# VH-VL binders against q8ixk2r445to577, part 252

Target 1, 133 residues: q8ixk2r445to577
Amino acid sequence: FFGMLQNKGLTDYCFDYNPPDENQIVGHQVILYLCHGMGQNQFFEYTSQKEIRYNTHQPEGCIAVEAGMDTLIMHLCEETAPENQKFILQEDGSLFHEQSKKCVQAARKESSDSFVPLLRDCTNSDHQKWFFK
Below, E stands for the ipSAE of ESMFold2; O stands for the ipSAE of OpenDDE; V2 stands for 0.75 times the mean of E and O plus 0.25 times the DockQ between their complexes.

## First folded at step 10 (VH-VL)

Design p90 (framework fv_zigakibart; at its last look DockQ between E and O 0.98; V2 from the best seeds 0.85)
Fold by ESMFold2, look of step 10:
Structure p90 (fold): chain C 133 residues (1-133), chain A 119 residues (1-119), chain B 107 residues (1-107)
Amino acid sequence: as target 1 above (133 residues)
Amino acid sequence: QVQLVQSGAEVKKPGASVKVSCKASGYTFTGYAMHWVRQAPGQGLEWMGYINPYSGGTKYNEKFKGKATMTSDTSASTAYMELSSLRSDDTAVYYCAREKYTDYYFDYWGQGTTVTVSS
Amino acid sequence: DIVMTQSPSTLSASVGDRVTITCRASQDISNYLAWYQQKPGKAPKLLISEASTLQSGVPSRFSGSGSGTEFTLTISSLQPDDFATYFCQQYYSYPYTFGQGTKLEIK
C-alpha cells in the first residue's frame, strides 16, 4: 500500500514525518498532522516485509520502535527488515507491532492538541485503526 | 513569497451576513491549515477556528460556533469565513493566518478585513 | 480555556532602554508559546515561537524565555521601530488564546 496513513478515530489526521534537517532523516519521531495530500512528508509505503517505509527520500527510512520505548522513530531501512521495524496492518485496521506485541494508537503529545502515534496495549478503539488513503 | 490578501472592508446592518475572503499565493494552499482571528476595536485578538483546505475539515472556537462558517475553494486558493446574523458586537477586524507546517503557530497573516455592523 | 495574562498593560520607555514584558498562562503549556508584534492598522507579525526561537528577519535585540506558565519577551536596546503592541499566544490546546496585549509607548 502507498499513500497517507490515516487514523479512523482521530479524523483528518495522518502519519507525518517532518525532520528538522530533510537530509538527515534518522532518529526523529513520527507525528500525526492534518492530512494534506502534498506527498513526501505524509507518503508512506507498507511493504511485503511488513515495513512502513518513508521512501520518497534516499536512503529510505523505515519506522521502528526501539526496545522499551513506545514512540515511533525513523531508522534506515535494511535489506531484511529488523524485528523492531515490523508492523502488521490487520484486516480490522489495527496496526500491530510484532516485537512489542502492542498496537499503534493516536495519542496526545504532552496532553496537548498536538498528536503522535504511540504503542499501547491493543484494544478495539478507533484510535488504533488505520487505513491508507 | 507567501502572501495572504483579504477582501475589502464591509459595512452591514444588523441581521445581515458577510463573507470575507483570503486569497493565498506563494505556497501550496492545500498543505496548510488556515485560521481566522478577530480583533474588536481597541481589544485583543481572539482565535475563531481553522479550516484544512485539503479535506474541508474545520475546528471552531465554541464562542463562534453557529456565528462563523469557514470554507475554502481549492481551485482559487481562497479561504472564506462567513458571519451570520450580524450584531453590533461583531464589529471587528478579521484576519486570516496561516499555520506553520507541523508547528501550529501563525507565520503569515492577511492584512485584515474590517467589518462594521451599524444601523 | 487557557487564560493568558500579560503585564504590564502599558509600558512607557525610551530609545535604548531594556524592556521586559511578561506573560502568564493559567496552566502548564510547556513551550507552546508565540510572541507577536502589532503596529497600529497592521496585522500581527510573528517574532518568537516555542517561547524562545527567534524568527528569521527579527532583530537579535528581541529574545524570549520561559516554560510552563511564566514567559518573558525582552528587548535589549529599544529602537524607534519597536513601539507597538505585543501579544503572547498559546498554541498548546484549543481554543488558542492570546494575552490582552502590552502597548509599548515612547516615554
Scores: ipSAE 0.740, ipTM 0.913, lowest interface PAE 1.3, mean pLDDT 93
Fold by OpenDDE, look of step 10:
Structure p90 (fold): chain C 133 residues (1-133), chain A 119 residues (1-119), chain B 107 residues (1-107)
Amino acid sequence: as target 1 above (133 residues)
Amino acid sequence: QVQLVQSGAEVKKPGASVKVSCKASGYTFTGYAMHWVRQAPGQGLEWMGYINPYSGGTKYNEKFKGKATMTSDTSASTAYMELSSLRSDDTAVYYCAREKYTDYYFDYWGQGTTVTVSS
Amino acid sequence: DIVMTQSPSTLSASVGDRVTITCRASQDISNYLAWYQQKPGKAPKLLISEASTLQSGVPSRFSGSGSGTEFTLTISSLQPDDFATYFCQQYYSYPYTFGQGTKLEIK
């Protein structure tokens, strides 16, 4: 699966990665933003290694969850996917992080109207449902 | 260079409708949300809402729901805002403004369209 | 809705003066604040974002500070081109709202 990763509950919002330096793509947080269909910052791939890859740059980036955190941070992809980079995109649209045993949810950032994907306890909320478009 | 060029001034009678256009150039039209802001004579600025030209999704200020309708034509790289049931207090300059990508403030503005409502 | 209150509404100053405009938010908006300059018959022009980030092409005599509920725009040495109306804007939450404006006029 590849393309825009769009949230079901938060209509018209997609995974978005916009690092301040395009030549150094790791270490920043993945956010949610209005879907625009231009690819680039909103183009992701779910691989057979259970990675969510940001492969518009070389070297390729993979979404990771750092210890003790609930945010999604861009790391470099590795030949063998580390445990903190493994996700399961379920048939029901839930995005499950194996290591934390939590689900990715579209959430408000600091009570603002900015949004980010955060790890939360798994529920049946549409804000935890995702699909590629 | 990014440019937003709006349609010309309008003079309307109460009860009429008016449709203002905002033609974008110098960037990918569908890649940025387009907002609308009005300014009554001698007054401040009021946010009216935005449209996502890619999806057609809109968000309105509650104050302008039922008053303003935002649309877009991707083939023409043009955003539209229609005002219905015009009243004298709808007299204002209306601006289209591009949202800074992922940052939510406005980096480029149209030149404004004056809409005058008088009997 | 978040109310943005600017002060003063009108400010008279001379070329070379240091001037400060204040914007108060009715609730905490973190640093989600922008400043705009508007001249008569023209659209607003973005000066500062994120409360303190000067936009490209804007003279360094302009600066912004503050967070939470209190914000200031400062012009260190007023130039003839700076006489205009200034607006603050919060983009913390919808609906986005602006201050009522501060008209900076020549003394």
Scores: ipSAE 0.879, ipTM 0.946, lowest interface PAE 0.5, mean pLDDT 96
ESMFold2 (binder alone), look of step 10: mean pLDDT 93; pTM 0.944

Design p91 (framework fv_zigakibart; at its last look DockQ between E and O 0.83; V2 from the best seeds 0.00; counts 0 for: pae E 2.5 > 2)
Fold by ESMFold2, fold request of step 11:
Structure p91 (fold): chain C 133 residues (1-133), chain A 119 residues (1-119), chain B 107 residues (1-107)
Amino acid sequence: as target 1 above (133 residues)
Amino acid sequence: QVQLVQSGAEVKKPGASVKVSCKASGYTFTGYAMHWVRQAPGQGLEWMGYINPYSGKTKYNEKFKGKATMTSDTSASTAYMELSSLRSDDTAVYYCAREKYTDYYFDYWGQGTTVTVSS
Amino acid sequence: DIVMTQSPSTLSASVGDRVTITCRASQDISNYLAWYQQKPGKAPKLLISAASTLQSGVPSRFSGSGSGTEFTLTISSLQPDDFATYFCQQYYSYPYTFGQGTKLEIK
């Protein structure tokens, strides 16, 4: 799967990665932003290693969640996917993080009308349902 | 380099409609949300809503639901806002404004279109 | 709706003066605050985003500060070009709202 990773409940929003320095892609938070179809910042690939890759840039980035945290941040991809970079995109659309046993949910940043993906206890909420377009 | 050029001033009678255009240049039109802001004579600025030109999806300030309709034509890199059932208190300058990518504030504005509603 | 209240509504000052304009939000908006300058018959122009980030091409005599509910715009040494109306705007939540404006007039 590849392209824009979209949320069912928060319609018209896509995974987006816009690091302040385009040459320093590691360590910043993945956000949700209005889908725009331009690729690059909203172009992601779900791999057979269960990675979500930001691969329009070299070296490639892989989405990770550090132990005890709920935010999705960019790490460098590795030859074999580390446990904190493994997600299962299930048939029901949920995006399950294996290490934490939690699901990715569209959530408000600072209670504002800007949005980010965060790990939460898994539910059937449409805000935890994702698909590629 | 980014430029937003709006259609010319309009004088209308109550009950009519008006469609204001905002032609964008210098950037990829579908990559940025376009907002509309009104300014009544001697008044402050009031946010009306936005359109995502990529998807055609809109969000309106509740005050303008049913009054304003926002559309876009991606092949012409142009956003539109139509006001229906015009009243004298719709007299204002109407601006288009581009949303800064991922940051939400408005980095470029059109020159404004004056709509005057008088009987 | 988040109400943005500016003070003063009108401010008279001379070239060379230092002036401050304040903007108060009815709730905590973090730093989701922009300042715009508008001259008569012209569109607003973005000066400052994120409460304190000066935009490219804006003279360094402009600065912004604050977070949460209280924000200020400061012009350190007024120039003739600075006599205009200034608006703050929150982009924390919809509907986005503006302060009522502060008209900066020549003394």
Scores: ipSAE 0.772, ipTM 0.918, lowest interface PAE 1.1, mean pLDDT 93
Fold by OpenDDE, fold request of step 11:
Structure p91 (fold): chain C 133 residues (1-133), chain A 119 residues (1-119), chain B 107 residues (1-107)
Amino acid sequence: as target 1 above (133 residues)
Amino acid sequence: QVQLVQSGAEVKKPGASVKVSCKASGYTFTGYAMHWVRQAPGQGLEWMGYINPYSGKTKYNEKFKGKATMTSDTSASTAYMELSSLRSDDTAVYYCAREKYTDYYFDYWGQGTTVTVSS
Amino acid sequence: DIVMTQSPSTLSASVGDRVTITCRASQDISNYLAWYQQKPGKAPKLLISAASTLQSGVPSRFSGSGSGTEFTLTISSLQPDDFATYFCQQYYSYPYTFGQGTKLEIK
């Protein structure tokens, strides 16, 4: 699966990665932003190693969850996907992080109308449902 | 390079409708949300809402729901805002403004369109 | 809705003066605050974003500061081109709202 990763509950919002420096693509937080269909910062791939890969830049980045955190951070992809980069995109649309045993949920950043994907206890909420478009 | 060019001034009677256009150039039109902002004579700025040209989805200020309708034509790289049931207090300059990518403030503005409503 | 209150509404100053405009939010908006300059018959022009980030092409005599509920725009040494109306805007939550404006005029 590849393309825009769009949320079902938070309509018209997609995974977005827009690092300040195009030559330094790691270490920043993945956000949610209005879907635009241009690819680029909203183009992701779900791989056979269960990675969510950001492959529009070299070297390629993979979404990771750091210890004790609930945010999604861009790391470099590795030959063998580390445990903190493994996600299961389930048939019901839920995005399950194997190591934390939590699901990715579209959430408000602080109390603002900006949005980010965060790890939360798994529910049947549409805000935890994702699909590639 | 980025330019937003709006349609010309309009004079309308109460009860009429008016449709303002905003033609974008110098960037990928579908890649950026287009907002509309109103400024009554001698008054401040009021956010009216935005449209995502890619999806066509809109978000309105509750104050302008039923008053303003935002649309877009991707083939013409043009955003439109229609005002219905015009009243004297709809007299204002209307601006289109491009949203800064992922940052939500406005980096480019149209020159504005004056809409005058008088009997 | 978040109310943005600017002060003063009108400010008279001379070339070379240090000028400060204040914007207060009715609730905490973190640093989701922008400043615009508007001249008569023209559209607003973005000066500062994220409370303190100066935009490209804007003279360094402009600066912004603040977070939470109180913000300031400062012009260190007023130039003839700076006489205009200034607006703050919060983009923390919908609906986005602006201050009522500060008209900076020649003394």
Scores: ipSAE 0.925, ipTM 0.961, lowest interface PAE 0.5, mean pLDDT 96
ESMFold2, look of step 10: ipSAE 0.769; ipTM 0.914
ESMFold2 (binder alone), look of step 10: mean pLDDT 93; pTM 0.943
OpenDDE, look of step 10: ipSAE 0.878; ipTM 0.946
ESMFold2, fold request of step 11: ipSAE 0.762, 0.750; ipTM 0.913, 0.913
ESMFold2 (binder alone), fold request of step 11: mean pLDDT 93, 93, 93; pTM 0.941, 0.938, 0.940
OpenDDE, fold request of step 11: ipSAE 0.909, 0.849; ipTM 0.957, 0.941
ESMFold2, look of step 12: ipSAE 0.497; ipTM 0.848
ESMFold2 (binder alone), look of step 12: mean pLDDT 93; pTM 0.941
OpenDDE, look of step 12: ipSAE 0.615; ipTM 0.875

Design p92 (framework fv_zigakibart; at its last look DockQ between E and O 0.94; V2 from the best seeds 0.85)
Fold by OpenDDE, look of step 10:
Structure p92 (fold): chain C 133 residues (1-133), chain A 119 residues (1-119), chain B 107 residues (1-107)
Amino acid sequence: as target 1 above (133 residues)
Amino acid sequence: QVQLVQSGAEVKKPGASVKVSCKASGYTFTGYAMHWVRQAPGQGLEWMGYINPYSGSTKYNEKFKGKATMTSDTSASTAYMELSSLRSDDTAVYYCAREKYTDYYFDYWGQGTTVTVSS
Amino acid sequence: DIVMTQSPSTLSASVGDRVTITCRASQDISNYLAWYQQKPGKAPKLLISAASTLQSGVPSRFSGSGSGTEFTLTISSLQPDDFATYFCQQYYSYPYTFGQGTKLEIK
């Protein structure tokens, strides 16, 4: 699966990665932003290794969850996917992080109208459901 | 260079409708949300709402729901805002403004369109 | 809705003066605050974003500070080109709202 990763509950919002330096793509947080269909910052791939890859740049980035955190941060992809980079995109649209045993949810950042994907306890909320478009 | 060019001034009678256009150039039109802001004579700025030209999704200020309708034509790289049931207090300059990508403030503005409503 | 209150509404100053304009938010908006300059018959021009980030091409005499509910725009030494109306804007939550404006005029 590849393309824009769009949330079902938060209509018209997609995974978005826009690092301040195009030559330094790791270490920043993945956010949610209005879907625009231009690819690039909103183009992701779910691989057979259970990675969510940001492969519009070289070297390729993979979404990771750092210890003790609930945010999604861009790391470099590795030959063998580390445990903190493994996700399961379920048939129901839920995005499950294996290591934390939590689900990715579209959430408000600091009660603002900015949005980010955060790890939360798994529910049947549409805000925890995702699809590639 | 990014440019937003709006349609010309309008003079309308009460009860009429008017449709203002905002033609974008210098960037990918569908890649950025387009907002509308009005300014009554001698007054401040009021946010009216935005449209995502890619999906057509809109968000309106509650104050302008039923008054303003935002649309877009991707083939023409043009955003539109229609005002219905015009009243004298709708007299204002109307601006289109591009949202800074992922940052939500406005980095580019149209030159404004004056809409005058008088009997 | 978040109310943005600017002060003063009008400010008279001379070339070379240091000028400060304040903007107060009715609730905490973190640093989601922008400043615009508007001249008669023209559209607003973005000066500062994120409360303190000077935009490209804007003279360094302009600066912004503050967070939470209190914000300031400062012009260290007024130039003739700076006489205009200034607006603050919160983009913390919808609906986005602006201050009522501060008209900076020649003394």
Scores: ipSAE 0.894, ipTM 0.950, lowest interface PAE 0.5, mean pLDDT 96
Fold by ESMFold2, look of step 10:
Structure p92 (fold): chain C 133 residues (1-133), chain A 119 residues (1-119), chain B 107 residues (1-107)
Amino acid sequence: as target 1 above (133 residues)
Amino acid sequence: QVQLVQSGAEVKKPGASVKVSCKASGYTFTGYAMHWVRQAPGQGLEWMGYINPYSGSTKYNEKFKGKATMTSDTSASTAYMELSSLRSDDTAVYYCAREKYTDYYFDYWGQGTTVTVSS
Amino acid sequence: DIVMTQSPSTLSASVGDRVTITCRASQDISNYLAWYQQKPGKAPKLLISAASTLQSGVPSRFSGSGSGTEFTLTISSLQPDDFATYFCQQYYSYPYTFGQGTKLEIK
């Protein structure tokens, strides 16, 4: 799949990656922002290796979760996808992180009206349901 | 250069409607939320809401629901705000303001449109 | 709604003075605060975001500080161009709200 990865419950919001330096894409947190279609910051690829790739920049970035963390961080993609970079987009729309056994949820950043994707225990919440547009 | 140019001043009678335009240039119109802020004579600033020009989705300050309607025309790179059932206390300067991408504060403002409601 | 309270409402000062304007939020807003300058008949102009980040093209005599509920805008050495009204704004939660304004007048 290619395109904007949207949240069902938090409508009009998409995965977004806006690193401070467009030439240094690793180490920053993925956010949720109003869907806009303007640029490649909201275009992601879901691969056969179960990666979520930010490949509008070379070298490509892959979304990862570091051990013990709940935040989605950009790492460089590798030839064989590391376990912390594998996500299953299930038929019900849930986005399951295999290594942690948790689901990606749209959540408030610092209890504000800014939003980020975070790992949470899997539920049936529409805030844990995702689709490509 | 980023620029927001608003329509000219309006004088209206109570009960009428007015539609203010905000034409954007110098950037990709659909990539940025457009906000509206009002300033009554001699008063501070009051946030009214925004439109996402890409999707057409809106969010209103509850105070202005039913009073303000925000729309956009992507082919004209123009945002609109319509005020209905005008009253004298709707007299104000109305600004459009662009949201800074991913940061939410307002980095560019239109020059303002004065709406005067008088009988 | 988050209430933003500025003090003072009017401030008289001379060129060269150090000026301090305070903005208080009715709840913790982290650093989600902007400062704007507005001259008569003109749109507001962004000076500072994230409580302390000076915007490009804004003179370095302007600075911001604070986090949580108390914020300060400081002008270290007042210039003639700085006489205007200043507003703080929270962008932590909708509806976004502004302080009442501080009018900075020449003494």
Scores: ipSAE 0.740, ipTM 0.910, lowest interface PAE 1.3, mean pLDDT 93
ESMFold2 (binder alone), look of step 10: mean pLDDT 93; pTM 0.938

Design p93 (framework fv_zigakibart; at its last look DockQ between E and O 0.94; V2 from the best seeds 0.85)
Fold by ESMFold2, look of step 10:
Structure p93 (fold): chain C 133 residues (1-133), chain A 119 residues (1-119), chain B 107 residues (1-107)
Amino acid sequence: as target 1 above (133 residues)
Amino acid sequence: QVQLVQSGAEVKKPGASVKVSCKASGYTFTGYAMHWVRQAPGQGLEWMGYINPYSGGTKYNEKFKGKATMTSDTSASTAYMELSSLRSDDTAVYYCAREKYTDYYFDYWGQGTTVTVSS
Amino acid sequence: DIVMTQSPSTLSASVGDRVTITCRASQDIKNYLAWYQQKPGKAPKLLISAASTLQSGVPSRFSGSGSGTEFTLTISSLQPDDFATYFCQQYYSYPYTFGQGTKLEIK
């Protein structure tokens, strides 16, 4: 799958990656922002290795969760996807992180009206449902 | 060379409606949310809401739900704000403002459109 | 709604003076605060974002500080071009709200 990764419950919001330095994409948090058509910052690929790739940039980035954390952070992709970079996009739209046994949920950043994807205990909430457009 | 050029001043009677336009140039129109802000005479600034011109999705300040309707025309790179059932307290300058990508504050503003409502 | 309260409402000063304008939020808004300058008959102009980040092309005599609920805009040495009305704005949560403005007048 390719395109904008959208949230079912938080409508009009997509995964977005806007690193401050194009030459250092590693280590910044993935956010949610209003869906748009401006290309690479909201363009992701879901691979056969169960990665979510930011592959319109070279070198390619892969979304990861660091041990004990609930935030989605950009890492460099590896030839064999490490466990912390594997997400299962299930038939019901849930995005499951196998290593942590948690689901990706649209959540408020700092209790504000800006949003980020975070790992949470899996539920049936539409805020944990995702699809590509 | 980002520019936001708004339509000209309007004089209306109570009960009428008005549609203000905001023509964008110098950037990709659909990539940025467009906000509307009003300033009544001798008053401060009041946020009215935004439109996402890519999706047509909107968010309104609750105070202006039912009063304001925000739309856009992507082929014309133009945002619109329509005010209905005008009253004298709708007399104000209305600004469009572009949201800074991912940062939410307003980096560019239109010149403003004065709407005057008088009996 | 988050109420933004500016003080003073009007400030008289002379060229060369140091001026401080205060903005208080009714709740914690972190650093989600902008300052705008508005001259008569003109649109607002962004001066500062994120409480303290000076915008490109804005003179270095302008500075911002604060976080949480208390914020200040400082002009270190007033110039004739600085006589205007100044607004703070929170962008922490909807509805976004502005302070009532501080009119900076010639003494």
Scores: ipSAE 0.749, ipTM 0.910, lowest interface PAE 1.3, mean pLDDT 93
Fold by OpenDDE, look of step 10:
Formats: structure tokens, sequence, C-alpha cells
Structure p93 (fold): chain C 133 residues (1-133), chain A 119 residues (1-119), chain B 107 residues (1-107)
């Protein structure tokens, strides 16, 4: 699966990665933003290694969850996907993080109308459902 | 260079409708949300809403629901805002403004369109 | 809705003066605050974003500070080109709202 990763509950919002330096793509947080279909910042791939890969740049980035955190941070992809980079995209659209045993949810950032994907306890909320477009 | 060019001034009677256009150039039109802001004579600025030209998705200020309708034509790189059931207090300059990508403030503005409603 | 209150509404000053405009938010908006300059018959021009980030091409005499509910725009030394109306805008939550404006006029 590849393309824009769009949220079902938060209509018209997609995974978005826009690092301040395009030559250093790791270490920043993945956010949600209006879907625009231009690719690049909103182009992701779900791989057979259970990675969510950001492959518009070299070296390629993979979404990771750091210890004690609930945010999605861009790391470098590795030959063998580390445990903190493994996700399961379920048939029901839920995006499950194996290591934390939590689900990715579209959430408000700082109670604003900016949005980010955050790890939360798994529910049947549409805000925890995702699809590639 | 980014440019937003709006349609010309309009003079309308109460009860009429008007459709203002905003033609974008210098960037990928579908890649940025387009907002609309109005300014009554001698008054401040009021946010009206936005459209996502890619999806056609819109968000309106509650104050302008039923008054303003935002649309877009990707083939023409043009955003439109239609005002219906015009009243004298709809007299204002209407601006289109581009949202800064992922940052939500407005980095480019149209030159404004004056809409005058008078009997 | 978040109410943005600017002060003063009108400010008279001379070339070379240091001036400060204040914007107060009715609730905590973190640093989601922008400043615009508008001249008669023209569209607003973005000066500062994120409360303190000066935009490209804007003279360094302009600066912004503040967070939460209190914000200030400062012009360290007024130039003839700076006489205009200034607006603050919160983009913390919808609906986005602006201050009522501060008209900076020549004394």
Amino acid sequence: as target 1 above (133 residues)
Amino acid sequence: QVQLVQSGAEVKKPGASVKVSCKASGYTFTGYAMHWVRQAPGQGLEWMGYINPYSGGTKYNEKFKGKATMTSDTSASTAYMELSSLRSDDTAVYYCAREKYTDYYFDYWGQGTTVTVSS
Amino acid sequence: DIVMTQSPSTLSASVGDRVTITCRASQDIKNYLAWYQQKPGKAPKLLISAASTLQSGVPSRFSGSGSGTEFTLTISSLQPDDFATYFCQQYYSYPYTFGQGTKLEIK
C-alpha cells in the first residue's frame, strides 16, 4: 500500500512530513494536514516489513515511536525493521503499533485546530481508522 | 512568483447575489488551502472560511454559513466565493488569501474585491 | 470565539520613534499569532508569524514577542514607510480572528 495516508474520522486530513531541512529528514514529528495530492510530503508506503516508509528522499525514512513517547517521529529505515518501527494496518483501518500495543489516532495538538497522529489506547473510533488513497 | 488576482468591483442591489473570483498563479493551486477574509469600510478583518482546492472540502465561519459559498476550478486555478441574499451590511472588500503550508497563517493575499450593496 | 484586542486603536508617532503595539487574546493561543501590515487600498501584508518569526524581506526593525495571551509588535525606529494599520491574527483555533487594528499615523 502506498500514497496518501488519510484519516477516516478527521475528514480531508492526511499524514504529512515537512522537515525544515530536506537534506536532514530525521528527528521531526509526523503531523496531519489537509490532503493535497502532490505526493512528496504526503507520500507514504506500508511495506512487507510492517514499516510506514517515507521514501521521497534518500536515505529513506521510517516512522518510529521513541521510548516513553506517543508521537510519531521520522527515523532512518534499517535493513531489519526495529521493533519501534513496526505497525500493523488492520483490515478495519486501524493502525496498530506492535511495541506499544497502541493505535494511531488523529488528535488535536495542544488543544488547537492543528492535528497530529498520536498513540492512544485502541478503540473503534473513526479517528483511529486510516486508508491509503 | 505567487500571485492572487481577484475579479473587479461589484455593485449590487439588496437581495441579489455576487460571485467573486480569485485566480492563482506561480504555485500548484491544489496544494494550498484558499481562505476568504472580508473587511467592511473602516473596520477590521473577518475570517469567512476556506476551501481545499484538491478535495473541494470547505470550512466556514458560522457567521457566514448560508451567506457565502466557496468553490474552486482546478483547471482554471481559480477559487470562487458567492454571496447570496445581499444586504447593505455585506458591503466590504473581500480578499482571498493563501494558507502557509502546514502553518495556517496567510502568506499571500489577493488585491481585494469591493462589493457594494445599495438600493 | 477567541477575541483579539489590540491597543492602542490609534498611535501617533514620529520618524525615528520606538513604538509598541499590544494584542491580547481572550484565551491561551500559545504562539499561534501573526502580525500584518495594511496600507490604504491595499491587502494586508504578513510581517511576523509564530508570534516572533520575522518574515523574509521584512525589515529587522520589526520584531514580535509574547506567548499565551499577551503579544507585542515593536518597531525599533519608525521609518516613513511604516505608517499604516497593523493587525494581529490568531490561528490557534477556528474561527480565525483578528484584532480590530492599530492605525499608526505621523505626528
Scores: ipSAE 0.892, ipTM 0.951, lowest interface PAE 0.5, mean pLDDT 96
ESMFold2 (binder alone), look of step 10: mean pLDDT 93; pTM 0.942

